Miniprotein binders against q96jn8r1131to1294. Designs and how they scored, part 41

Target 1, 164 residues: q96jn8r1131to1294
Amino acid sequence: TLEFLENHGKNILLSNGNRTATRVASYNQGIVVINQPLVPQLLVQVRIDFLNRQWTSSLVLGVITCAPERLNFPASACALKRAAWLLRGRGVFHNGLKICEKFGPNLDTCPEGTILGLRLDSSGGLHLHVNGVDQGVAVPDVPQPCHALVDLYGQCEQVTIVNP

## First folded at step 18 (miniprotein)

Design X109
Fold by ESMFold2, look of step 18:
Structure X109 (fold): chain B 164 residues (1-164), chain A 83 residues (1-83)
Amino acid sequence: as target 1 above (164 residues)
Amino acid sequence: SKEDLAKKLIELYKKALELVEKGASEEEIRKLLEEVVKIAKQSGDLYLIDYAKLALEEFERGDLDDLRYYIKLALLYAKELLE
């Protein structure tokens, strides 16, 4: 079953059979990774459970191509300078640099209850889903294997893995 | 205002790059980067804060290439805030 890995940001508490991640302090140290690599047509979905609007930014979604079980995560996903493709705000970032100005919704405005999904297509394209609706290809050629990553950043204090 | 603080940070980051390139003292550069962190915290903007902290951390580690890298990211982000 899909779970968050035990190797995660220092401010994360896992619960609900490791399907729920809560950031319990500060605004960062909240990176979590899904325990299985993405395979074609596997849809990984998380629900935004709790937001704290005192912060200026919210969660980051994406993928990493390094094996995540013993990787030393930075405090914030913005410091992932290799092997990462991230959806942040309205943009798509590769290794810290914006490669697409606008894709899909602004993640900083997604309310509690939003279900965000990631999947690979048969060509290695990374798709974002929002509340079950495919937003198209965010990243056309993601190297495999890769793992889905969520940074419970800023506003985002809790997410839960949900079934499609 | 966040816009005024972002403009100030852009000025300070450009000054930091100048000091690094001309080989200014480590103390002068450190003091400037510490001021960058202070102003970033005053803005309340989390990415301004993270980039400022990362820049100072890389300077303290002696990694001038990564210092320049995070200053680049900070400048790009700060300029977007002003658009």
Scores: ipSAE 0.841, ipTM 0.924, lowest interface PAE 0.6, mean pLDDT 93
Fold by ESMFold2, last read:
Structure X109 (fold): chain B 164 residues (1-164), chain A 83 residues (1-83)
Amino acid sequence: as target 1 above (164 residues)
Amino acid sequence: SKEDLAKKLIELYKKALELVEKGASEEEIRKLLEEVVKIAKQSGDLYLIDYAKLALEEFERGDLDDLRYYIKLALLYAKELLE
C-alpha cells in the first residue's frame, strides 16, 4: 500500500493511514516522499485537497534517487542540490537548475481537486499525469531506484494519495 | 511593485558576487545579504525569499561555493520574473 514515509518535513502531519499529508505551519518544511520506489507499472497519484491563496507558488512534484528513509530534507525542495528531478511551476528542474523551460501545465495554477500522477516508462522516462491524462515525458532516463516526492510548498497545504 | 523589487534584488545579488570575488569584508557582505533578505520579504515571492535566506545561511556557514550557487539560482529566477 502506498503511503507517505514517516521521514518528512517538520511541518507535515500525516493522517488517513499515512496517505494524507497536511502542512500545518508556515509555507515550507513540507517535503513528503512515497514509501515505495517507482516501477514501470506503478502510477503514484496525489490529489490536491487544500490550497491557501495567500501564498505565491504552489506544490512541487518529482523524484529523488537517494535513499529517503533517513535523509535530512531541506526546508524547501528548491534546496535539493543532488539526486532530484522536480516539476515546479511550468519548468523541470534538476538539482536546483531548470533543464526544461516549459512542460505540462503550470503547477502553480492547478486547483483543488486536481489529481497529479507520476510513473516511469520502460526506458526510465518520468511521466506526469494530470487528471488521468498523460502529459508525456518530463525527464528521460531517471536512475532507478527513485521515489516520488511532493513538497507541500506555498499554496498547497494538503494532498492525499489516491488509487489510479 | 514585485517587478521593481526583483530588479533591485538583481542589482544587489550582482554586487554581492563582486564583493565576494574582491574579498570584501565579512561585515560588508553580511549587510548586503541581510538587505537582500529584507527586500525579498517585501516582495512576498516565496522563491525570492527562499533563495535570499539560503544565500545568507551559506555565507554565515562560511560556504562561499554554495553562496555563489544560491545567488546564481536567485538571479535566474528573478530575471525570469521580469521576462
Scores: ipSAE 0.840, ipTM 0.925, lowest interface PAE 0.6, mean pLDDT 93
Fold by OpenDDE base, look of step 18:
Structure X109 (fold): chain B 164 residues (1-164), chain A 83 residues (1-83)
Amino acid sequence: as target 1 above (164 residues)
Amino acid sequence: SKEDLAKKLIELYKKALELVEKGASEEEIRKLLEEVVKIAKQSGDLYLIDYAKLALEEFERGDLDDLRYYIKLALLYAKELLE
C-alpha cells in the first residue's frame, strides 16, 4: 500500500497508517516521500486536508530520483539541488531552476479538498492530475526509479494519500 | 514595500557575488549575507527568506559553488516578484 516513509521532515507527524502527514510547526521542514516508486500507470494522489492562511505559498509536489530512505531532507524542497523535479505554484522546477513558467493550476491557490496526482506514462512523462483531470505532461522524461515527494510548505499543513 | 525589499535584495546579492570574486574578507561577506537574511525576513516572503538562509549556510560551510547557486535562485525569484 502507498504510505509516507518514516524518513521525513522534522516538523511532520504521520498518522492514519502513515497515509496522513501533518506539519505541526512553523512553515517548513515538511517534506514527505511516498514509499513506493512511481511506475508507469500508477497514479499516486494526495488530498489537501488543511490550509493555514497564516502563511503564504503552499505545497510543492514532485519526484526525486535518489534513495529516499537515506535522504537528509532540507528544510524545504526549494533547497534540493539534485535529482528533483518539482511543481511549485504554476512552475516546473528541475534542481531548483524553473524550466516551465506556466503549467496547470496554481498550486499556491488550490483549496482544501483538492486532490493532486502524479503519474508516469509509458514514455517516462510525468503527468499532473488535478481532481482526477490529467493536466498533461509536466516533465517529459523522468529517470526511473523515482519517488513522489510532497513538501507541506507554507499554507499546506496536512495531506492524505488517497486511492484513485 | 515588498517590491522595494526585493529590489534591495537583488542589489545586495549582486554585491555579494562581487565581493566573492574580489576575494573580500570572510567577515565582510558574512555581514552582507546576514543583512540579506534580515531584509528577506522583513519582506515576509517565504522563498526570499529560505533562499537567503540557504545562501548564508552554504557560505558558512565554505561551499562557494552552492552559495552562487542559491544566490542565482534568489535573484531569479526576486526578479520574478517584480514582474
Scores: ipSAE 0.860, ipTM 0.936, lowest interface PAE 0.5, mean pLDDT 96
Fold by ESMFold2, fold request of step 19:
Structure X109 (fold): chain B 164 residues (1-164), chain A 83 residues (1-83)
Amino acid sequence: as target 1 above (164 residues)
Amino acid sequence: SKEDLAKKLIELYKKALELVEKGASEEEIRKLLEEVVKIAKQSGDLYLIDYAKLALEEFERGDLDDLRYYIKLALLYAKELLE
């Protein structure tokens, strides 16, 4: 029942019952959002399907607290100035500024086949999972409701929603 | 090298902030920000490119607060590349 929203970046093509997102042009305009808000204990997972390692950076994973159905997405997640908490490279960013220098693996080095997961814990802490392994709390107190977001940026050309 | 281009971008961004603060001509600032975009593209680094484009776009819209914001983000990122 988890799907990517029809409101997405302009370079995204949805397929596989809206469970697969492909960036079909350029390096950006690739923001997608999961159609249901995160609730405690819901694990949203995506698999990295295709990477083009010619680019310098890769996907961004995170959450937004704005209503996503009519949001005008910027070209790249780095321009989300409000209501966003993003995992980018090794860092955690809030509204464009780095708030944690190092958390979990470097997303820019995750290979094809990596399964990345997001969930909230009972305290509103945002957890990253990598290949089924909980990496701990990335953000301790995320406002709810929020939706999981993926920016198919740079290297990342395709992701698919998978079951936990 | 990307490191040399990042150092040049830091220098140009600092000059752009100075020009904005002193109220330099719109054309002087635009020319500088266009050079920033050119150098960012030469680096091949996507975040350097995105921040440079965003800075120029906000300047063209007349939004000096957001121009300063994206220059701040660009400077933080460029300095991180040199660490």
Scores: ipSAE 0.838, ipTM 0.921, lowest interface PAE 0.6, mean pLDDT 93
Fold by OpenDDE base, fold request of step 19:
Structure X109 (fold): chain B 164 residues (1-164), chain A 83 residues (1-83)
Amino acid sequence: as target 1 above (164 residues)
Amino acid sequence: SKEDLAKKLIELYKKALELVEKGASEEEIRKLLEEVVKIAKQSGDLYLIDYAKLALEEFERGDLDDLRYYIKLALLYAKELLE
């Protein structure tokens, strides 16, 4: 069963059997990690449940290759300086540095109800799925094992893990 | 304006790097980075704020390499805001 780990950002409240994450304060401290590592052909998906228009920007989605249970989460995913491949806005980031300018839809403008998915292919390529549509390879070679990470940042106040 | 503040931040970050390389006093560098945080907060841009805080935190921890790294990220982001 896919769930968010109990080790999470300080402003996160887990519910619904740890399948729903809600940021209950401020705009940051909202990082969560999914318990099961990504393996080839496993599609992990989250739905944007609520957006808070008080803030700008939105969720960050990606993977980490360090042990998630012991990770000291920074206030935001942009602070991750190692073992991190992230999708932010339309960009792809590796350890904080943008490595691709335009990939997929702009995560900052995804409306409530959008379902975002991550999947590894047999070659280690990380795919983004948007509402069930494969957007292609965001990162061509991701080290394994890796875990899906969601940063409930800015507008993004709640997400829920959903099954395909 | 937000753009004006972004430009100001770029200048301040460059100044911070210069001070670090010159071996300026810790107090001088700290005050500058605190000003960076202040200006970032005035902009209302969340990532400007977070990068500024990260820079200050790394300086306070004494990790100048990571300080330089986050300043680099901050500069890149600030420049993107001006595009």
Scores: ipSAE 0.866, ipTM 0.940, lowest interface PAE 0.5, mean pLDDT 96
Fold by OpenDDE base, last read:
Structure X109 (fold): chain B 164 residues (1-164), chain A 83 residues (1-83)
Amino acid sequence: as target 1 above (164 residues)
Amino acid sequence: SKEDLAKKLIELYKKALELVEKGASEEEIRKLLEEVVKIAKQSGDLYLIDYAKLALEEFERGDLDDLRYYIKLALLYAKELLE
């Protein structure tokens, strides 16, 4: 069963059998990691449940290749400077540096109810899915094992893991 | 405006890097980075704020390499805001 790990950002409250993450304070400290590593052809999906328009920006989605159980989570995903491939806005980031300017839809403008998915293909390419539609390869070769990461940042205050 | 503040931050970050490379006093660098945080907060831009806080935090921890790294990220982001 896919769940968020108990090791998470300090402003996160887990519920619904650890399948729902809610950021209960501020705009950051909202990083969560899904327990099972991504393996080829496994689609991991989260739904944006609630957006707080008080803030700008929104969730960051991606993968990390370090051990998530012991990770000291920074306040935001932008601080991850190793073993991190992230989707932020329309950009793809590796260890904090933007490696692609425009990929897929703008995550900052995805409305509530949007379902975002990550999937590794057989070649190690990381795919983004939006509402069930494969947006293509965001990262061509991701080291394995890796874990899906969601940063409940800015507007995004709640997400839930959903089954494909 | 936010853009004006972004421009100011870019200048201050460059100054910070210069001070670090010249071996300026810790207090001078600290004050500058604290100013960066204040200005970032004025902008209301969350990532400007977070990068600024990261820079200051790394400086306080004495990790100049990570300081340089986050300043780099901050500069890149600030410049993007001006595009």
Scores: ipSAE 0.868, ipTM 0.940, lowest interface PAE 0.5, mean pLDDT 96
Fold by OpenDDE base, last read:
Structure X109 (fold): chain B 164 residues (1-164), chain A 83 residues (1-83)
Amino acid sequence: as target 1 above (164 residues)
Amino acid sequence: SKEDLAKKLIELYKKALELVEKGASEEEIRKLLEEVVKIAKQSGDLYLIDYAKLALEEFERGDLDDLRYYIKLALLYAKELLE
């Protein structure tokens, strides 16, 4: 089953069999990683459960290709400077640097209830899904194995892994 | 304004890089980066804040390469805010 790893950001509390992540303090320290690596055609989805309007910005979604169990998570995904492909706002970032502008919906404005998914295609392309709709390839060739990463950042204070 | 603070941060980051290149004292660079953090906090922009903290943290760790890297990211982000 898909779960968040116990190795997570300092402000995260896991619940519901580690399928729900809640950031319980501040605006950061909210990185979580899903236990199973992405494999072709596996759709991994998380639902935005709660947004705290006190903060700006929102969750970051992407993948890492380093071993998640050994990762010392920084306070925010923007600090990941290696082995990271992230969706932030409307941008795609690789190791902190923006490599694509205006991809898909703006993650900073996704409302509660939005279901965000990641899927690798047979060619290694990383797809973003929004409420079940394939938004296209965000990253054309992602090294494998890779793990889905969610940074509960800013407004986003709770997400839950949901099945397709 | 947030825009003014972003501009100020850009200036300070460039100054920080200059000081590093010139081999300025650690104390001088530290104080500058602390000011960067302060100004970033004044902006209320979370990523300005986090990039600033990262820069300071890496400097304190003695990793000038990562310092330069996060300053680069900070500069890029700050410039984006001005667009």
Scores: ipSAE 0.870, ipTM 0.941, lowest interface PAE 0.5, mean pLDDT 96

Design X109
Fold by ESMFold2, fold request of step 19:
Structure X109 (fold): chain B 164 residues (1-164), chain A 83 residues (1-83)
Amino acid sequence: as target 1 above (164 residues)
Amino acid sequence: SKEDLAKKLIELYKKALELVEKGASEEEIRKLLEEVVKIAKQSGDLYLIDYAKLALEEFERGDLDDLRYYIKLALLYAKELLE
């Protein structure tokens, strides 16, 4: 079933059958990846469990299109220079560059308990769900296979994979 | 304020690009990028900090293309903060 991969950021501790990720130090080194690629019928959901509001920014979520099992992750998702589409703050980023100024809610303001979901539609469009509500297509034409990624960045110290 | 520090970082990043373009000494560029990291840390803004660290790291690695890349990202982010 859905779990975070054992290959993850250096500051991550996995628990709860690898369905919970906790950042245990600093503000970064918190990248985690879901163990199955996205397919149109699969909704990957994570709940924000713990936030530390002392940091200026919060989690990033998105997808990567390279094989994640042996990838050397950078310290922070902002350094993913290729093969990544990321939802960060209010924007959508590809290879570090903002490609959409505003999409969905501001992730930096999502409270504890928020459930964030990612899925592909049949055209390869990436959808964001917030508390069960589809926010629409964030990224058209994402190459497949791709894996859901969460960076437990800044404020975000723990997330848990939850069932739809 | 964070806005004042962001404006200072924009000035310093533009100066760093000028020094790289004219082939200034590694020590001169390094000192400037170290000042960028210092100012970014003073701001407390995590993306200002990360981009500053990434820029210095790429310079230390001798990768001027990636140095320019992260300076570009830092400038875009810093300008966004001022809006």
Scores: ipSAE 0.839, ipTM 0.922, lowest interface PAE 0.6, mean pLDDT 93
Fold by ESMFold2, fold request of step 19:
Structure X109 (fold): chain B 164 residues (1-164), chain A 83 residues (1-83)
Amino acid sequence: as target 1 above (164 residues)
Amino acid sequence: SKEDLAKKLIELYKKALELVEKGASEEEIRKLLEEVVKIAKQSGDLYLIDYAKLALEEFERGDLDDLRYYIKLALLYAKELLE
Protein backbone atom coordinates (compact mmCIF):
# COMPACT_ATOMS: atom_id res chain seq x y z
CA THR B 1 0.00 0.00 0.00
CA LEU B 2 2.96 2.31 0.64
CA GLU B 3 4.63 3.50 -2.55
CA PHE B 4 6.96 6.22 -3.70
CA LEU B 5 5.15 9.10 -5.42
CA GLU B 6 5.55 9.45 -9.18
CA ASN B 7 6.55 13.06 -8.52
CA HIS B 8 10.23 12.56 -7.67
CA GLY B 9 13.78 13.62 -8.51
CA LYS B 10 14.75 13.56 -12.16
CA ASN B 11 17.39 10.84 -11.76
CA ILE B 12 15.00 8.37 -10.10
CA LEU B 13 13.59 5.26 -11.76
CA LEU B 14 10.74 3.60 -9.86
CA SER B 15 10.25 -0.16 -10.04
CA ASN B 16 8.82 -3.08 -8.06
CA GLY B 17 5.32 -1.58 -8.00
CA ASN B 18 6.78 1.84 -7.14
CA ARG B 19 8.24 0.39 -3.94
CA THR B 20 11.85 0.56 -5.16
CA ALA B 21 13.64 3.78 -6.09
CA THR B 22 16.94 3.75 -7.99
CA ARG B 23 19.13 6.77 -8.76
CA VAL B 24 20.37 6.10 -12.25
CA ALA B 25 22.74 9.06 -12.77
CA SER B 26 25.04 11.49 -11.02
CA TYR B 27 25.01 12.00 -7.23
CA ASN B 28 21.75 13.90 -6.77
CA GLN B 29 18.30 14.56 -8.29
CA GLY B 30 17.24 11.62 -6.15
CA ILE B 31 14.45 12.89 -3.87
CA VAL B 32 11.52 10.49 -3.37
CA VAL B 33 8.46 10.85 -1.17
CA ILE B 34 6.14 8.26 0.35
CA ASN B 35 2.62 8.43 -1.09
CA GLN B 36 0.76 8.70 2.25
CA PRO B 37 1.21 11.26 5.02
CA LEU B 38 2.64 10.05 8.29
CA VAL B 39 -0.07 9.50 10.88
CA PRO B 40 0.43 8.44 14.48
CA GLN B 41 1.40 4.76 14.58
CA LEU B 42 2.27 4.47 10.88
CA LEU B 43 5.86 3.23 10.53
CA VAL B 44 7.40 3.93 7.13
CA GLN B 45 10.50 1.79 6.53
CA VAL B 46 13.01 1.65 3.70
CA ARG B 47 15.92 -0.74 3.21
CA ILE B 48 19.22 0.48 1.76
CA ASP B 49 19.68 -1.85 -1.22
CA PHE B 50 22.73 -0.49 -3.00
CA LEU B 51 25.55 1.89 -2.09
CA ASN B 52 28.33 3.24 -4.29
CA ARG B 53 31.15 4.12 -1.89
CA GLN B 54 32.95 6.42 -4.38
CA TRP B 55 30.82 9.32 -3.11
CA THR B 56 31.57 11.20 0.14
CA SER B 57 28.06 11.33 1.63
CA SER B 58 24.98 9.14 1.69
CA LEU B 59 21.18 9.27 1.88
CA VAL B 60 19.11 11.82 3.71
CA LEU B 61 15.91 10.84 5.49
CA GLY B 62 13.21 13.14 6.77
CA VAL B 63 9.83 14.78 6.35
CA ILE B 64 8.26 17.62 4.39
CA THR B 65 5.07 19.42 5.40
CA CYS B 66 4.17 20.78 1.94
CA ALA B 67 1.80 18.73 -0.21
CA PRO B 68 4.22 16.65 -2.27
CA GLU B 69 2.23 15.71 -5.38
CA ARG B 70 3.08 18.87 -7.34
CA LEU B 71 6.20 20.17 -5.62
CA ASN B 72 9.15 21.14 -7.75
CA PHE B 73 11.89 19.31 -5.85
CA PRO B 74 15.39 20.80 -5.73
CA ALA B 75 18.33 18.78 -6.97
CA SER B 76 19.42 17.96 -3.41
CA ALA B 77 17.64 17.90 -0.07
CA CYS B 78 20.15 20.40 1.33
CA ALA B 79 18.33 23.00 -0.77
CA LEU B 80 14.99 22.41 0.96
CA LYS B 81 14.67 25.80 2.64
CA ARG B 82 11.15 25.41 3.93
CA ALA B 83 8.92 22.85 5.52
CA ALA B 84 11.60 20.19 5.93
CA TRP B 85 13.20 18.35 8.81
CA LEU B 86 16.07 16.14 7.69
CA LEU B 87 18.29 13.49 9.23
CA ARG B 88 21.67 13.83 7.54
CA GLY B 89 24.94 12.30 8.60
CA ARG B 90 24.91 12.52 12.38
CA GLY B 91 22.72 15.60 12.57
CA VAL B 92 19.18 16.85 12.36
CA PHE B 93 18.55 19.78 10.03
CA HIS B 94 15.60 22.13 9.73
CA ASN B 95 15.44 24.27 6.60
CA GLY B 96 19.13 23.77 5.87
CA LEU B 97 20.44 24.53 9.37
CA LYS B 98 21.65 21.93 11.83
CA ILE B 99 19.44 21.92 14.93
CA CYS B 100 20.95 18.84 16.59
CA GLU B 101 24.60 17.88 16.32
CA LYS B 102 24.18 14.18 16.98
CA PHE B 103 21.06 12.05 16.79
CA GLY B 104 21.05 8.32 16.14
CA PRO B 105 23.74 6.67 14.03
CA ASN B 106 25.72 8.34 11.27
CA LEU B 107 23.59 7.80 8.15
CA ASP B 108 26.72 8.17 6.00
CA THR B 109 28.06 4.90 7.42
CA CYS B 110 24.91 2.75 7.35
CA PRO B 111 25.66 -0.34 5.26
CA GLU B 112 23.55 -2.04 2.60
CA GLY B 113 20.71 -3.94 4.27
CA THR B 114 20.08 -1.30 6.92
CA ILE B 115 16.35 -0.70 7.47
CA LEU B 116 15.52 2.90 8.36
CA GLY B 117 12.13 3.89 9.69
CA LEU B 118 10.18 7.05 10.40
CA ARG B 119 7.04 7.47 12.50
CA LEU B 120 5.20 10.16 14.41
CA ASP B 121 4.31 9.67 18.04
CA SER B 122 1.05 10.88 19.59
CA SER B 123 2.62 14.27 20.42
CA GLY B 124 3.86 14.88 16.87
CA GLY B 125 7.41 13.82 17.67
CA LEU B 126 9.37 12.33 14.78
CA HIS B 127 11.12 9.05 15.61
CA LEU B 128 13.92 7.33 13.74
CA HIS B 129 14.09 3.53 13.79
CA VAL B 130 17.25 1.67 12.78
CA ASN B 131 16.92 -2.06 12.12
CA GLY B 132 13.80 -2.12 14.29
CA VAL B 133 15.27 -0.11 17.17
CA ASP B 134 13.66 3.20 18.09
CA GLN B 135 16.34 5.90 18.36
CA GLY B 136 14.01 8.33 20.13
CA VAL B 137 12.58 11.69 19.17
CA ALA B 138 14.56 13.50 16.48
CA VAL B 139 12.11 16.41 16.14
CA PRO B 140 9.62 17.08 18.95
CA ASP B 141 6.67 18.71 17.18
CA VAL B 142 6.41 18.24 13.45
CA PRO B 143 3.44 19.98 11.80
CA GLN B 144 0.89 17.67 10.23
CA PRO B 145 0.24 16.59 7.59
CA CYS B 146 3.78 15.59 6.66
CA HIS B 147 5.25 13.05 4.28
CA ALA B 148 8.33 10.87 4.64
CA LEU B 149 11.11 11.78 2.24
CA VAL B 150 14.30 10.02 1.16
CA ASP B 151 17.05 11.70 -0.83
CA LEU B 152 19.07 9.03 -2.62
CA TYR B 153 22.13 11.21 -2.29
CA GLY B 154 25.76 10.41 -3.00
CA GLN B 155 26.49 6.82 -2.00
CA CYS B 156 22.88 5.72 -1.89
CA GLU B 157 21.69 4.47 -5.26
CA GLN B 158 18.73 2.28 -4.32
CA VAL B 159 16.19 1.89 -1.52
CA THR B 160 13.08 -0.27 -1.19
CA ILE B 161 9.99 0.28 0.96
CA VAL B 162 9.60 -2.67 3.34
CA ASN B 163 6.80 -3.68 5.67
CA PRO B 164 7.36 -3.21 9.42
CA SER A 1 44.48 18.56 1.17
CA LYS A 2 40.70 18.63 1.63
CA GLU A 3 41.39 20.76 4.71
CA ASP A 4 43.49 23.13 2.59
CA LEU A 5 40.68 23.38 0.03
CA ALA A 6 38.11 23.98 2.78
CA LYS A 7 40.25 26.80 4.21
CA LYS A 8 40.53 28.33 0.73
CA LEU A 9 36.77 28.10 0.24
CA ILE A 10 36.12 29.87 3.56
CA GLU A 11 38.46 32.67 2.49
CA LEU A 12 36.78 32.99 -0.92
CA TYR A 13 33.25 32.94 0.51
CA LYS A 14 34.15 35.72 2.94
CA LYS A 15 35.58 37.71 0.02
CA ALA A 16 32.39 37.10 -1.97
CA LEU A 17 30.26 38.49 0.86
CA GLU A 18 32.49 41.58 1.04
CA LEU A 19 32.21 42.17 -2.70
CA VAL A 20 28.43 41.82 -2.59
CA GLU A 21 28.19 44.27 0.32
CA LYS A 22 30.26 46.93 -1.45
CA GLY A 23 28.41 46.50 -4.74
CA ALA A 24 31.33 45.19 -6.80
CA SER A 25 30.71 44.40 -10.46
CA GLU A 26 28.66 41.35 -11.32
CA GLU A 27 31.51 39.99 -13.44
CA GLU A 28 33.97 40.21 -10.53
CA ILE A 29 31.58 38.42 -8.17
CA ARG A 30 30.62 35.79 -10.77
CA LYS A 31 34.29 34.97 -11.44
CA LEU A 32 34.89 34.54 -7.72
CA LEU A 33 31.89 32.24 -7.31
CA GLU A 34 32.99 30.23 -10.36
CA GLU A 35 36.39 29.78 -8.68
CA VAL A 36 34.54 28.59 -5.55
CA VAL A 37 32.74 25.95 -7.64
CA LYS A 38 36.03 24.84 -9.21
CA ILE A 39 37.74 24.41 -5.84
CA ALA A 40 34.69 22.66 -4.37
CA LYS A 41 34.78 20.15 -7.25
CA GLN A 42 38.50 19.57 -6.62
CA SER A 43 37.68 18.67 -3.01
CA GLY A 44 35.36 15.84 -4.08
CA ASP A 45 33.07 16.68 -1.14
CA LEU A 46 29.46 16.63 -2.32
CA TYR A 47 28.09 19.21 0.13
CA LEU A 48 30.92 21.63 -0.62
CA ILE A 49 30.04 21.13 -4.30
CA ASP A 50 26.28 21.54 -3.83
CA TYR A 51 26.55 24.68 -1.70
CA ALA A 52 29.01 26.23 -4.15
CA LYS A 53 26.74 25.51 -7.12
CA LEU A 54 23.68 26.80 -5.25
CA ALA A 55 25.46 30.03 -4.32
CA LEU A 56 26.47 30.67 -7.94
CA GLU A 57 22.97 29.84 -9.19
CA GLU A 58 21.32 32.24 -6.75
CA PHE A 59 23.77 35.00 -7.68
CA GLU A 60 22.97 34.43 -11.37
CA ARG A 61 19.25 34.70 -10.53
CA GLY A 62 19.91 37.99 -8.73
CA ASP A 63 18.72 36.57 -5.42
CA LEU A 64 21.20 38.04 -2.96
CA ASP A 65 19.29 36.82 0.11
CA ASP A 66 19.52 33.21 -1.06
CA LEU A 67 23.14 33.75 -2.12
CA ARG A 68 23.95 34.81 1.47
CA TYR A 69 21.92 31.89 2.82
CA TYR A 70 23.87 29.26 0.86
CA ILE A 71 27.20 30.94 1.65
CA LYS A 72 26.22 30.74 5.35
CA LEU A 73 25.47 27.02 5.02
CA ALA A 74 28.71 26.45 3.10
CA LEU A 75 30.77 28.25 5.76
CA LEU A 76 29.19 26.26 8.59
CA TYR A 77 29.84 22.98 6.77
CA ALA A 78 33.41 23.86 5.75
CA LYS A 79 34.29 24.86 9.34
CA GLU A 80 32.99 21.47 10.57
CA LEU A 81 35.34 19.72 8.14
CA LEU A 82 38.31 21.56 9.81
CA GLU A 83 37.32 20.55 13.38
Scores: ipSAE 0.845, ipTM 0.925, lowest interface PAE 0.6, mean pLDDT 93
Fold by OpenDDE base, fold request of step 19:
Structure X109 (fold): chain B 164 residues (1-164), chain A 83 residues (1-83)
Amino acid sequence: as target 1 above (164 residues)
Amino acid sequence: SKEDLAKKLIELYKKALELVEKGASEEEIRKLLEEVVKIAKQSGDLYLIDYAKLALEEFERGDLDDLRYYIKLALLYAKELLE
């Protein structure tokens, strides 16, 4: 079953069989990684459960190709300097550097209840899904194995892994 | 304004890089990076803050390569805010 790893950001509390992640303090230190690596054609989804309007920005979504169980998570996904492909706002980032200016909807403005999904296609392309709608290929060729990463950042204080 | 602070941060980051390249004292560089963090906090922009903290952290760890890297990211982001 899909769960968040016990290795997570310092401000994260896991619940609901490790399927729900809640950031309980500040605006950062909220990185979580899903235990199972992404496999082609499998859609992994998380639902935004709670947004705190006190903060700006919102969750970052992406994948890492390093061993997640050993990763020393930085305070923010933006600090990941290797093996990281991230969706932030409308941008796509690789190891912290923006590689695409505008992709899909703005993650910073997704409301509560939004279901965000990641899926690898047969060619290794990473797709973003929003409420079940394929937004296209965010990253054309992601090394495998890779793990889905969610940074509960800024407004985003709780997410839950949901079934497709 | 936030934009003014972003501009200031850009200047400070560039100065920090110059100091590093010139082999300035650790104290001088540290003080500058602490100022960067302070200014970033004043902006209220979360990523400005986080990049600034990262820069300072890497400097304190003695990793100048990562310092340069995060300053690069910070500069890119700050410039983006001005677009």
Scores: ipSAE 0.870, ipTM 0.941, lowest interface PAE 0.5, mean pLDDT 96
Fold by OpenDDE base, last read:
Structure X109 (fold): chain B 164 residues (1-164), chain A 83 residues (1-83)
Amino acid sequence: as target 1 above (164 residues)
Amino acid sequence: SKEDLAKKLIELYKKALELVEKGASEEEIRKLLEEVVKIAKQSGDLYLIDYAKLALEEFERGDLDDLRYYIKLALLYAKELLE
C-alpha cells in the first residue's frame, strides 16, 4: 500500500493511514515522500485536497534518489541540491537548477481536486500525469531506485494518495 | 513593488559574493545576508524568502560553496521575476 513515510517535514501531519498529508503551519516545511519506490508501470498519484490562497505558489512534485527514511528534509524542496528532480510551476529542476523552462501545466495554478501522478516508463523516463492524462516525459532518465516526493508548499496544504 | 525588491536583492547578492571573494569580515557579510532576508520577506515571494534563508544558513554554517550555490539559485530566480 502506498503511504507517506513518517519521516517528513516538520509542519506535516499525516492521517488516513498515512495517505493524507496536511501542512498545519506556515507555508513550508511540508515535504513528504511516498514509501514505495517508483518502478516501471507503477503510477503514483496524489490529489490536491485543499488550497490556502493566503499563500502564493503551490506544491512541488518530483523524485529523489537518496534513501528517504533518514533524510533530513530542508524547509523546502528548492533546497534539495542533490539527487532531486522536481517539477515546480512549469519548470523541471535538477538539484535546484532549472533544466526545462516549460513543461506540462503550471503546478502553481492547479485547482483543488487535481490528481497529479508520476510514472516511470520502461526507459527510465519520468512522466507527469494530470487527471489521468500523460503529460509526457519530464525527466528522460531517472536513476533507480527513486521515491516520489511531494512538497506541500505555499497554497497547497493537503494532499491524499489516490489509487488509479 | 516586488520587482523593485527583486532588483535590490540581485544587487545585494552580487555584493555578498564580492565580499566573500574579497575576504570581508564575517560580520559584514552576515549583516548583508540578514538584510537580504529582510528584503525578501518584504517582497512576500516565498521562493525569494526561502533562497535568502538558505543563503544565510549556509553562511552561518561556514559552507561558502553552498552559500554560493544558493545565491546562484536566488539570482536566477530573482532575474526570472523580472522577465
Scores: ipSAE 0.870, ipTM 0.941, lowest interface PAE 0.5, mean pLDDT 96
Fold by ESMFold2, last read:
Structure X109 (fold): chain B 164 residues (1-164), chain A 83 residues (1-83)
Amino acid sequence: as target 1 above (164 residues)
Amino acid sequence: SKEDLAKKLIELYKKALELVEKGASEEEIRKLLEEVVKIAKQSGDLYLIDYAKLALEEFERGDLDDLRYYIKLALLYAKELLE
């Protein structure tokens, strides 16, 4: 089954059979990774459970291509470099730089209950799903293997892995 | 006010890059980066705060390449806020 990996940000508490991640302090140190690499037939979905609107930004979604089991995660996903492609706000980021100005919804405005999904297509394109609706290709030709990543950043204090 | 703070941060980051290129003292550069962190925290913007903290941390680690890298990211983000 899909679970969050035991190697995660320092402010994360895992629960619900490691399918729920809660950030229990501060605004960062909230990176979590799904325990299985993405494959074309796999849709990884998380639900936004709790938001705290006092913060200026919200969660980040993306993928990493380095082995995640013993990786030293930075405090925030914005410090991930060439190993990561990230959906943040309305942009797509790689190596810290915005490579697409507008893709999908603004993640900073997604409400509690939103279900966000990531999958690879047959060409290695990374797709975002929002409440079951495919938003198209965020990143063409992502290197494989890669793992889905969530940074419970700022507003986002809890997410839960849900089945498609 | 956030716009004013972002403009100030851009000015300070450009000064920091100049000091690094000229080989200014570590104390002079540290003082400037600490001011950057202070102003970033005053803004309440999480990415301004994170980039400022990362820049100072890389300077303290002695990694001038990563210092320049995070200053570059901070400048790009701060300029975007003004657009």
Scores: ipSAE 0.831, ipTM 0.920, lowest interface PAE 0.6, mean pLDDT 93

